# Miniprotein binders against q9bqp7, part 33

Target 1, 240 residues: q9bqp7
Amino acid sequence: VPQNWFPIFNPERSDKPNASDPSVPLKIPLQRNVIPSVTRVLQQTMTKQQVFLLERWKQRMILELGEDGFKEYTSNVFLQGKRFHEALESILSPQETLKERDENLLKSGYIESVQHILKDVSGVRALESAVQHETLNYIGLLDCVAEYQGKLCVIDWKTSEKPKPFIQSTFDNPLQVVAYMGAMNHDTNYSFQVQCGLIVVAYKDGSPAHPHFMDAELCSQYWTKWLLRLEEYTEKKKNQ

## First folded at step 21 (miniprotein)

Design Qi2
Fold by ESMFold2, fold request of step 22:
Structure Qi2 (fold): chain B 240 residues (1-240), chain A 100 residues (1-100)
Amino acid sequence: as target 1 above (240 residues)
Amino acid sequence: SPEMKKELVQSIEWLAKEVEELLRMGDPWYAIWMARMAVDFAEDTGDPELIAKVELLLAEAMIKAGDPRAREIIEKAKKIAEELGSPELIEEVEKVRKKK
């Protein structure tokens, strides 16, 4: 159990604003500072077993592809992920000119893979937006806040070129989502809160993505695990 | 090396404990994902008993998620258990099969 527990939800907020202002999704700019990011906290608090398994996965990939092949593979995966996020921001934005300029972004297997998910997405509140937890002192950049099948979610989009049982940072995806959620719920730039999460993995071949929905109870359980990671990070930096 | 194989086995056992926790939390979809990783790494060990044990864990996650492919995984583990002649492992297979 964390020594310094803090709630993920803010009782002073509703899941929807009292006064409506839905014309443009929020996009709070990320400011670089000394406050650690969610991804840095998670990277710096990996267990020895997580580190070992990730290194073994890398060595297996290098054996299969060669060192240069692995470098090219990782570069291409990063670029495809970036293009996918750009396409989703364009699709979910109310501005039509972005859609017209970036038609090539809309033509991909990844976009086909998530079409059935996007049909159930509405009420977009935030896109590619910074969050900061001022009390717990961490920052992040969330992908999307929108309703999925009528439930307001922090949504995280991931890509996969091939179905693989293991990829970089796979151990901690739910912790990342709940950390963003907790930060947003206690960030003065936002007047509403979110109680649910959604992780979506899109496939390059267009195969239907699976929506991994996390309700409030499950999010609270993952939040406890996030607090332990943040506490561990804080202790680690205090001793350096 | 023997040292690296021991560390691999320990890491797979750690991953199996994480899968059990995910099932307890009510997240069988993420448990399937983690269990598949455990199976893939276990195959690298060449240890049929370990492979069967993590396959049974994957099958448990599939059962809780309602994934019908659990049947194929159970049969795979059953064949290993019978080939080894391990009564303990055969009993484990039957326990998982009855949960379906």
Scores: ipSAE 0.781, ipTM 0.914, lowest interface PAE 0.7, mean pLDDT 85

## First folded at step 24 (miniprotein)

Design Bl2
Fold by OpenDDE base, fold request of step 28:
Structure Bl2 (fold): chain B 240 residues (1-240), chain A 86 residues (1-86)
Amino acid sequence: as target 1 above (240 residues)
Amino acid sequence: SPKEELLKLIEELLQSVEWLLKEAEELYRMGDLWYAAWMARLALDFAEDAARLAEETGNPELIRRAKELIERAKELIEEIERALKK
């Protein structure tokens, strides 16, 4: 049980977006402060087993691709992920703010992969927006807040080149999503709260993306795990 | 020795697979069937990796342990997949 319990949901906020919410998605810039990011907390609190398995996976990939091949693979994964997020931001942004859409960004297997998910996405409230939890002292950059099948969700977009997901990003994905939810629900820059999460894994070959929906109950369970990781991080930093 | 290093690697891998199976079981109990299945499949992949490495050593005990973990992972995957179809 976490020593410093804090709720994921804010009882002072309504679940219904106020009609006064701007029609334009929020895009709050991330401020580089001494405050740790969600990603940093998760990376520095990985278990010995997670660290070992990631290293073993890396060694297997180097044996298959060579050292230079693995570097190229890693660089390509990063670049493809970035381009995919840029394309999604362009698609989900209001048409009036559409600068010249680089048509080349839209011609990807990943974009094809998520088309069926995008049909169920509406009511975009935030895109590439920073969140801060003032009490728990962490920050993050969330990909998207929108309605999925009529439920307001924090949406996290992932890319996979192979049917086997990239191991590095997959272990703590639910924790990342709920960390963003908890921060947003208590960030004064947001007038609404989110109770659901959605992780979408897009595939390079254009095969249908997999949506992983997390309801409020599941999010609450992962929130407890997140709080434990945050406490571990805080303790490690005090001892340094 | 290279052989001793390989034996140590296999032992750590087997322990990490056991950890993955426990994590998958916890996720299953939490009701996250998708991530439970993902963790169980990951456990299977690394258990098969451990089995291959164990065969290179010729150590019958390491081979046995790796094969046992493969079977446990398969059983867990089957259980989760049955739950997903209900």
Scores: ipSAE 0.849, ipTM 0.953, lowest interface PAE 0.5, mean pLDDT 91
Fold by ESMFold2, fold request of step 28:
Structure Bl2 (fold): chain B 240 residues (1-240), chain A 86 residues (1-86)
Amino acid sequence: as target 1 above (240 residues)
Amino acid sequence: SPKEELLKLIEELLQSVEWLLKEAEELYRMGDLWYAAWMARLALDFAEDAARLAEETGNPELIRRAKELIERAKELIEEIERALKK
């Protein structure tokens, strides 16, 4: 139970965007400074079991692929993830035209995989945008804020192969989403709030992506877990 | 020694699988059925990993513990999948 509990939602804000919202998606620049990022907090507060399982998974992959094979595999997964996010930002940006896009970005199994999800996405409010929790003092860079099937969500895009690399990113993904949500809801750069989350898992072979929807109650439960991680991080830094 | 390192690996793996199953059960209790199923299947994968390593040692207690965790993971997966069907 966190010692310094703080609510995820801001009662002074509506969950319905008003008419004064910008006509293009927000893209707040990330300002790197002394306050920690969400991903840094999560990386620094992994349990010993999370660390061990990641190492064991990596060793099994190296035994299967060889050291050079594993290095190439992880490099390709990273590149494909970067290209996937670039393609989605381009697709969702109202200032992009199809002729301005790199045709190779759009030729991806992952992009095929999310097509049915994109049909249900509308009202894009933010893309690749920084958030800061001005009270709890942490920052992040969220992928997307948009309506999914009529519900405004913080959306996180994930690529998936079998087996999955980077176990920590998968373990803590719901915490990352709710941390961004809480930060946005208490960030003066944003005039609205978000109560739902969506994690979209896209597949390399183009099979239909899985939309993992998190309603407000589930987000609140993950928020409590995030607060514990942030508290643990803060205590670790006092011991340095 | 190589045998001591293998025994340490198996013990920590078994403890980590128990941790995964407890995390999956909490996710199930929270109502996050998809993520609970993902976590439970991850636990099954590592439990099977532990079983293969334990068989190499011939240690009957380690083999028993690994197989018990495999069955716990399978039962949890089935329970979650039944809940998803409803």
Scores: ipSAE 0.830, ipTM 0.946, lowest interface PAE 0.6, mean pLDDT 86
Fold by OpenDDE base, fold request of step 28:
Structure Bl2 (fold): chain B 240 residues (1-240), chain A 86 residues (1-86)
Amino acid sequence: as target 1 above (240 residues)
Amino acid sequence: SPKEELLKLIEELLQSVEWLLKEAEELYRMGDLWYAAWMARLALDFAEDAARLAEETGNPELIRRAKELIERAKELIEEIERALKK
């Protein structure tokens, strides 16, 4: 049980969008500060088993691809992920920002992969927007807040080149999503709250993406795990 | 020795697979069937990796342990996948 409990949901905020759906998604810039990011907290609090398995996976990949091949693979995964997020931001942004769409960014297997999910996405409220939890002292950059099948979600987009996902992103993805939810729900820059999460894994070959929907109950359970990771991080930093 | 290092690697891998299975079971109990299945499949992959490495050593106990974890992972995957179909 976390020592410093804080709720994931804000009772002072309504789940119902106020009638004025903002015509434009929020895009709050991430400020450079001393406050740790969600990603940093998760990376610094990985278990010994997670660290070991990631290293083992890396070694296996190096054996298969060689050292240079693995570096290239890693660079390509990163680049493809970045381009995919940029393409999605462009797709989900209002039409006025679309004029600068690099059509080449839209021609990817990953974009093809998520088309069926995008059909169920509406009411985009935030894209690539910073969140800050003032009380718990962490920040993050969320990919998307939108309605998925009529439910408002924090959506996190992931790319997988192989049917077996890149292990590094897989262990703590639910924690990342709920961390963003909890921060957003208590960030004064946002007037609404989110109760659901969605992780979407897109595939390079264009095969249908896999949506992982997390309801409010599941999000609450992961929130407890997130709080424990945050406490561990905070304790480690005090001892440095 | 290279052999000792390999044995250590296999032992750590087996322990980590056991950890993954426990995590998958916890996720299953939490009701996150999708992610539970994901973790269980990951456990299976690393268990198979452990089995291959164990076979290289010729150590029958390590081979046995790895094979046992493979079967446990498969059983868990099957259970979760059955639950996902309902």
Scores: ipSAE 0.851, ipTM 0.953, lowest interface PAE 0.5, mean pLDDT 91
Fold by ESMFold2, fold request of step 28:
Parts: sequence; C-alpha cells; structure tokens
Structure Bl2 (fold): chain B 240 residues (1-240), chain A 86 residues (1-86)
Amino acid sequence: as target 1 above (240 residues)
Amino acid sequence: SPKEELLKLIEELLQSVEWLLKEAEELYRMGDLWYAAWMARLALDFAEDAARLAEETGNPELIRRAKELIERAKELIEEIERALKK
C-alpha cells in the first residue's frame, strides 16, 4: 500500500462536456522540465523479472532474425508506431483537411484495424497533449481524450504486428494510462476530468483492433499500483 | 562454463514464469480478464521455452518443474477464458 495515498479523481471537476467547451481539441505543449516523466518512472522501477523476460525475448528474436534483422525489425516497429499516432492525430483533428494530410500515412493496416473503434469515438477533447500532476510532480504526453461508446476516456493507441498480444506490449500500459489520467485531473490547464481509460491494440494485418476498456473502479486499482511505482522511484532518487 | 550458464538461465526463467503466473492471478482478482489472460499466455510461452532448454540438459528435476509450470499456466488460462465467456 502507498504511504501517501492521493486521489485519482478530482471531486471539484465534472466529467461531462460543457456546451461552451472549445470544439478544437487541446494540445498542451510538452515543456522542458526537471520533474520525471511517467515513462521514466516506469522504466526505473521495472522488476528484475520484467527486465529478464524482455532480455530473453530479445535473444529469442535475435536467434530468429539475426542481429541486423532484429535491429531492422525494432526500427520498423518504432517508425510504424510513430506514423500510426501521426495518422490518428490527423484523422481526429477537426482543423486538418485532406490536402494537408499525408495520404500515404493514412494507408495502413493499423488504420484499417481501428476503423470500428473510430466509429464509436466522439467528442475529442485532447490530442497529443501534455499533462502535469502539480502535487505529485510528474509529467506525461497523452495520446487522446475522447468519448468511447459514450464514456469519456484517456485513450492510448498501440500497434502490434500480430492479432494476438505480444511481449512488446507494455507490462505497465494500464499504469501509464492511469498516471496520465491522474495528472490531467489535477492539471490547471484542463477544466474537466476523465474517469475511464481505453487501450486500443491495432494490428498490422488490418484485423479488428482490441479495445481494452478500463472503468473507474479498475482505473482506481491501477492507480494504487502507479502510486507505489512513483513512491519507489522517489525512494531510489533519495539514495542517488 | 556454458553448462553452468544454461542452468542459471533455466532457473531464472522458471522463477520468472512463476512471477508471471502470480501477476496473472492478481489481474484476474482485479477483474482485468483480458490482461490476466495475456499474462497467463505469456507465462505459458516462457514455460515452454524453459522446457525446451531443460530437455537439452537432460536434468529430470528441471524438466519436471518446467512441465509443472506449463500445466499451471494452461489451467489458469482455461479458468480465465471461462470467465471471459460469461
């Protein structure tokens, strides 16, 4: 249990859209900061088993693909993920026109994979937007805040080259989502809050993406785990 | 020596599979059935990896431990997938 519990939800905020809310999604710039990022905290608090399993997976991939083949594979995965996020930001932004979009960016198995999800996404409030938890002192860059099937969510987009989950999925992806949620709910740049999460796993072959919905109760349970990781990180920095 | 490094790899792999199964059980208790199933299937994959390596050693105890973890992972996967179909 964390020594200092802090709430993920802010009771002074509404999770409902205001009729006067801006129609353009928020995009708060990520600023150079001394405070740690969510991903830095998670990276620095990985268990020895997480580290070992990732290295074992890497070695198996190298045996299959060769060293150069593995380097090419990981570089392509990273590039495809970046292009996927760029495409989704473009698709979900109301101010972009087709002529301002890279049409090759929109031609992707990953984009086909998420079409059924996008049909259920509306009310986009934020895209590629920085969040900062001003009390707990951490920062992040969230992918999207929008309604999914009528529920306002922090949405995280992930790519996978297989229809089934693979080890390159983050062990801690739900923690990442709730950390962004908590930060947004306590960030003065935002006037609303969010209580649900959605992790969308898109597939390279165009197979229907997996939507992983996290309701408020599940988010609260993952939030407790995030607080423990943040506390562990802070303790490590005291010993540095 | 190469044989000592292989035995250490198998031992750490077996311990990591046990950790994965415990994490999957916690996710199951939290009600995150999809992530629980994902974690349990990952445990199965690495348990089968450990079994292949253990067979190379011919060590009966390592082989037995790896096969026991394979069975634990399969049983957990079945339980989670039954819960998903409800």
Scores: ipSAE 0.832, ipTM 0.949, lowest interface PAE 0.6, mean pLDDT 86
Fold by ESMFold2, look of step 24:
Structure Bl2 (fold): chain B 240 residues (1-240), chain A 86 residues (1-86)
Amino acid sequence: as target 1 above (240 residues)
Amino acid sequence: SPKEELLKLIEELLQSVEWLLKEAEELYRMGDLWYAAWMARLALDFAEDAARLAEETGNPELIRRAKELIERAKELIEEIERALKK
């Protein structure tokens, strides 16, 4: 258990949006500052086994593809992930049309993969929006806050290539989601909170994406694990 | 020597597979069946990697340990997948 426990939910906040214009999603700008990001905390507190397994996976990929082939592979994965997030933000934004974007972006298998999920998404409240935990002093940039099948969620979009996954971000993805949730729930820029998470795993071949729903109880359990990582990070930086 | 470095790699890989299996079991207890299955399948993949490397050494103990972890991963995957069908 963490030595300094802090609640993920804020009892002073409604889980129903109020006063905010629901037709205009929030997009709080990410500012440069000294406090750590969620992704930095997670990256700096990887277990020795996570680090080893990632390096072993990289070695196997390099043996299969060669060093230049691996560099091309990772560059393509990054670019496709970025394009996927850009497409989703554009699709979910009420103020943007598809004719202003690269039409090749819409031909991605990843976009086809998520179509059935998007039909169940409504009430978009935030897109690519910064969050800051005012008390625990960490920041993040969440992908989306919207209703999924009637439940308000922090939604994270992930790409996956079968059979050769890029595994680093998948290890800690639930922790990332709950860290964003906790930060949003204690961020003065937001007037409401969320109690659920959704991780959407999209596939390059267009196969139906997996919607991984995280209810409040599961989020609370992952929150405990996040707090341990944040404590580890803080102790590590105090001893430098 | 190159053979000694391979033995060290296999040992750390076997230990990391055990760690993955423990993580998968914890996720299973938390009720996160999808992530538990994903972690258990990752453990199986790396256990098979360890077995291939162990065969190259001819070391019977490393081969036995790798094959034991493969079977543990398969059993865990089957248990999690049975729980998913409920």
Scores: ipSAE 0.829, ipTM 0.947, lowest interface PAE 0.6, mean pLDDT 86

Design Bl2
Fold by OpenDDE base, look of step 24:
Structure Bl2 (fold): chain B 240 residues (1-240), chain A 86 residues (1-86)
Amino acid sequence: as target 1 above (240 residues)
Amino acid sequence: SPKEELLKLIEELLQSVEWLLKEAEELYRMGDLWYAAWMARLALDFAEDAARLAEETGNPELIRRAKELIERAKELIEEIERALKK
């Protein structure tokens, strides 16, 4: 049980869109400060088992690809992920704000993969927007806040390459999502709250993406786990 | 010795597989079937890795343990996948 309990949901906020909600998705810039990011908290609080498995995976990949091949692979995965997020931001942004759509960004297997998910996405409220939890003292950059099948969600887009999956994003994705939810729900820059999460795993080959929907109950369960990781991080930093 | 290092690696890998299976089972109990399945598939992948390495050592006990974990992972995956279809 976390020592410093804080609710994921804000009772002072309504789930209903206020008439004052901007028609344009929010894009709050991430400020670099001494406040840890969600990603940093998660990375610094990985279990010995998680670290071991990641290292073992790396060793296997190096054995298969060579050191230079593995570096190239990692760089390509990162680049593909970045391009995918840029393409999604372009797609989900209002047409009026669409700078010159690089049509080349839209021609990817990942974009093809998520088409069926995008059909169920509407009411985009935030894109690539910073969130800060002032009380719990962490920050993050969320990919998207939108309605998925009529439910307002924090949406996190992930890329997967078959048959060689990138394992780095595997372990703590649900924690990342609920961390963003909790921060957003208590960030004064946002007038609304979210109760659901969605992790979308896009595939390079264009096969249908997998939607991992997280309802309020499941989010609450992962929130407890997040709080424990945050406490662990805080304790670790005090001892450094 | 290189052999001792390999044996240690296999043991650590087997323990990590057991941990992954435990996590998958917890996620399953939480009702997160998708993520449970993901973790169970990871467990299977690394259990198979452990089995291959164990075969290289010729240690029958390590081979047995790895094979048992493979079967446990497969069973869990099957259970979760059945639940996902309901």
Scores: ipSAE 0.694, ipTM 0.869, lowest interface PAE 0.8, mean pLDDT 90
Fold by OpenDDE base, second read of step 27:
Structure Bl2 (fold): chain B 240 residues (1-240), chain A 86 residues (1-86)
Amino acid sequence: as target 1 above (240 residues)
Amino acid sequence: SPKEELLKLIEELLQSVEWLLKEAEELYRMGDLWYAAWMARLALDFAEDAARLAEETGNPELIRRAKELIERAKELIEEIERALKK
């Protein structure tokens, strides 16, 4: 049990968006400060087993691809992920704000992969927007807040390559999502609350993306795990 | 020695596979079937790695342990996949 318990949901906020919610998705810029990001907390609190497995995976990939091949692979994965997020932001943004859509960004297997998910996405409230949990003292940049199948979710978009999936981003994804949820639910920049999470895994080959939906109960369970990681991080920093 | 290093690596892999299986089981209990399946498949992948490496050493105990973990991982995957179909 976390020593410093804090709820994931804010009882002072209604589940229903206020009629005053802007029709335009929020895009709050991430301010660089001394506050740790969700990603940093998770990276710094990986278990020895996680670190070992990641290193072992890396070694296997190097054996298969060579060192230079692995570097290229990693760079390509990163670039493809970035382009995918940019494309999604463009797709999910209101048409009036869409400057010249780079049509080339839309021509990807990943975009093809998520088409069936996008059909169920509506009511976009935020895109690439910063969240801050003032009490728990962490920040993050969430990909999207929107309704998925009528439920308001923090949506996190991930890319996967077959047959060699990128393993680095997979372990703590649920924790990242609930961390963003908890922060948003208590960030004064937001007037609404989210109760669900959605991780969408897009595939490079255009095969149907996998929607990993997390209901309020599952989110609450992962929130406890997140709080433990945050405490571990805090303790680690005190000892440095 | 290279042999000692390999033995150490195999042991660390086996321990990590056991950890992954425990994580998968926990996720399964939490009701996160998708992530449970993902973790279990990861466990299987690394268990198979451990088995291959163990075979290179010729150590029957390490081979046995790796094979046991492979079977455990397969069983867990099957269980989770059955649950996903319901």
Scores: ipSAE 0.752, ipTM 0.906, lowest interface PAE 0.6, mean pLDDT 90

Design Bl7
Fold by OpenDDE base, look of step 24:
Structure Bl7 (fold): chain B 240 residues (1-240), chain A 86 residues (1-86)
Amino acid sequence: as target 1 above (240 residues)
Amino acid sequence: SPKEKLLKLIEELLESVEWLLKEAEELLKMGDPWYALWMARMALDFAEDAAKLAELTGNPELIRRAKELIERAKELIEEIERAEKK
């Protein structure tokens, strides 16, 4: 049980978007402060088993690809992920910003993969927007807040080259999503709250993306795990 | 010795596989079959790696343990997949 329990949901905020919510998705810039990011907290609080598995995976990949091949692979994965997020931001942005759509960004297997998910996405509230939890003192950059099948979600987009999930992309993703939810729900820059999460895994070959929907109950369970990771991080920093 | 290092690696890998399976089972209990399935598939992949490495050592106990974990992972995957169809 976390020592410093804090709710994921804010009872003072309504689930209903105020009619005054701008039609334009929010894009709050990330301020580089002394405040730890969600990603940093998760990376610094990985279990020995997680670290071992990641290192083992890396060693296996180096054995298969060589050191230079692995570097190239890692660079390509990063670039593909970046391009995919840029393409999604362009797609989900209001049409007026679409005039500068690089058509080349839209011609990817990943974009093809998520088409069926995008059909169920509406009411985009935020894109590539910073969130800060003022009380728990962490920050993050969320990919998207939108309605998925009529439910307002924090959406996190992931890329996978193979049907087999890559360890790096999925290990703590549920924790990342709920961390963003909790931060957004208590960030004064946002007038609304989210109760659901969605992780979308897009595939390079264009096969249908997999939607991992997290309802409020599941989010609450992962929130407890997130709080424990945050506490562990805080303790480690006090001893450093 | 190189052999001792390999044995240690296999043991650590097997322990990690057991951890992954336990996590998958917990996630399933939490009502997240998707993430449980991901963990279970990862467990299977690493268990198969452990089996291959164990075969190089000729240690029958390590081979046995790795094979048992492979079967456990497969069974868990099947269980999760059945739960998702419901």
Scores: ipSAE 0.729, ipTM 0.886, lowest interface PAE 0.7, mean pLDDT 90

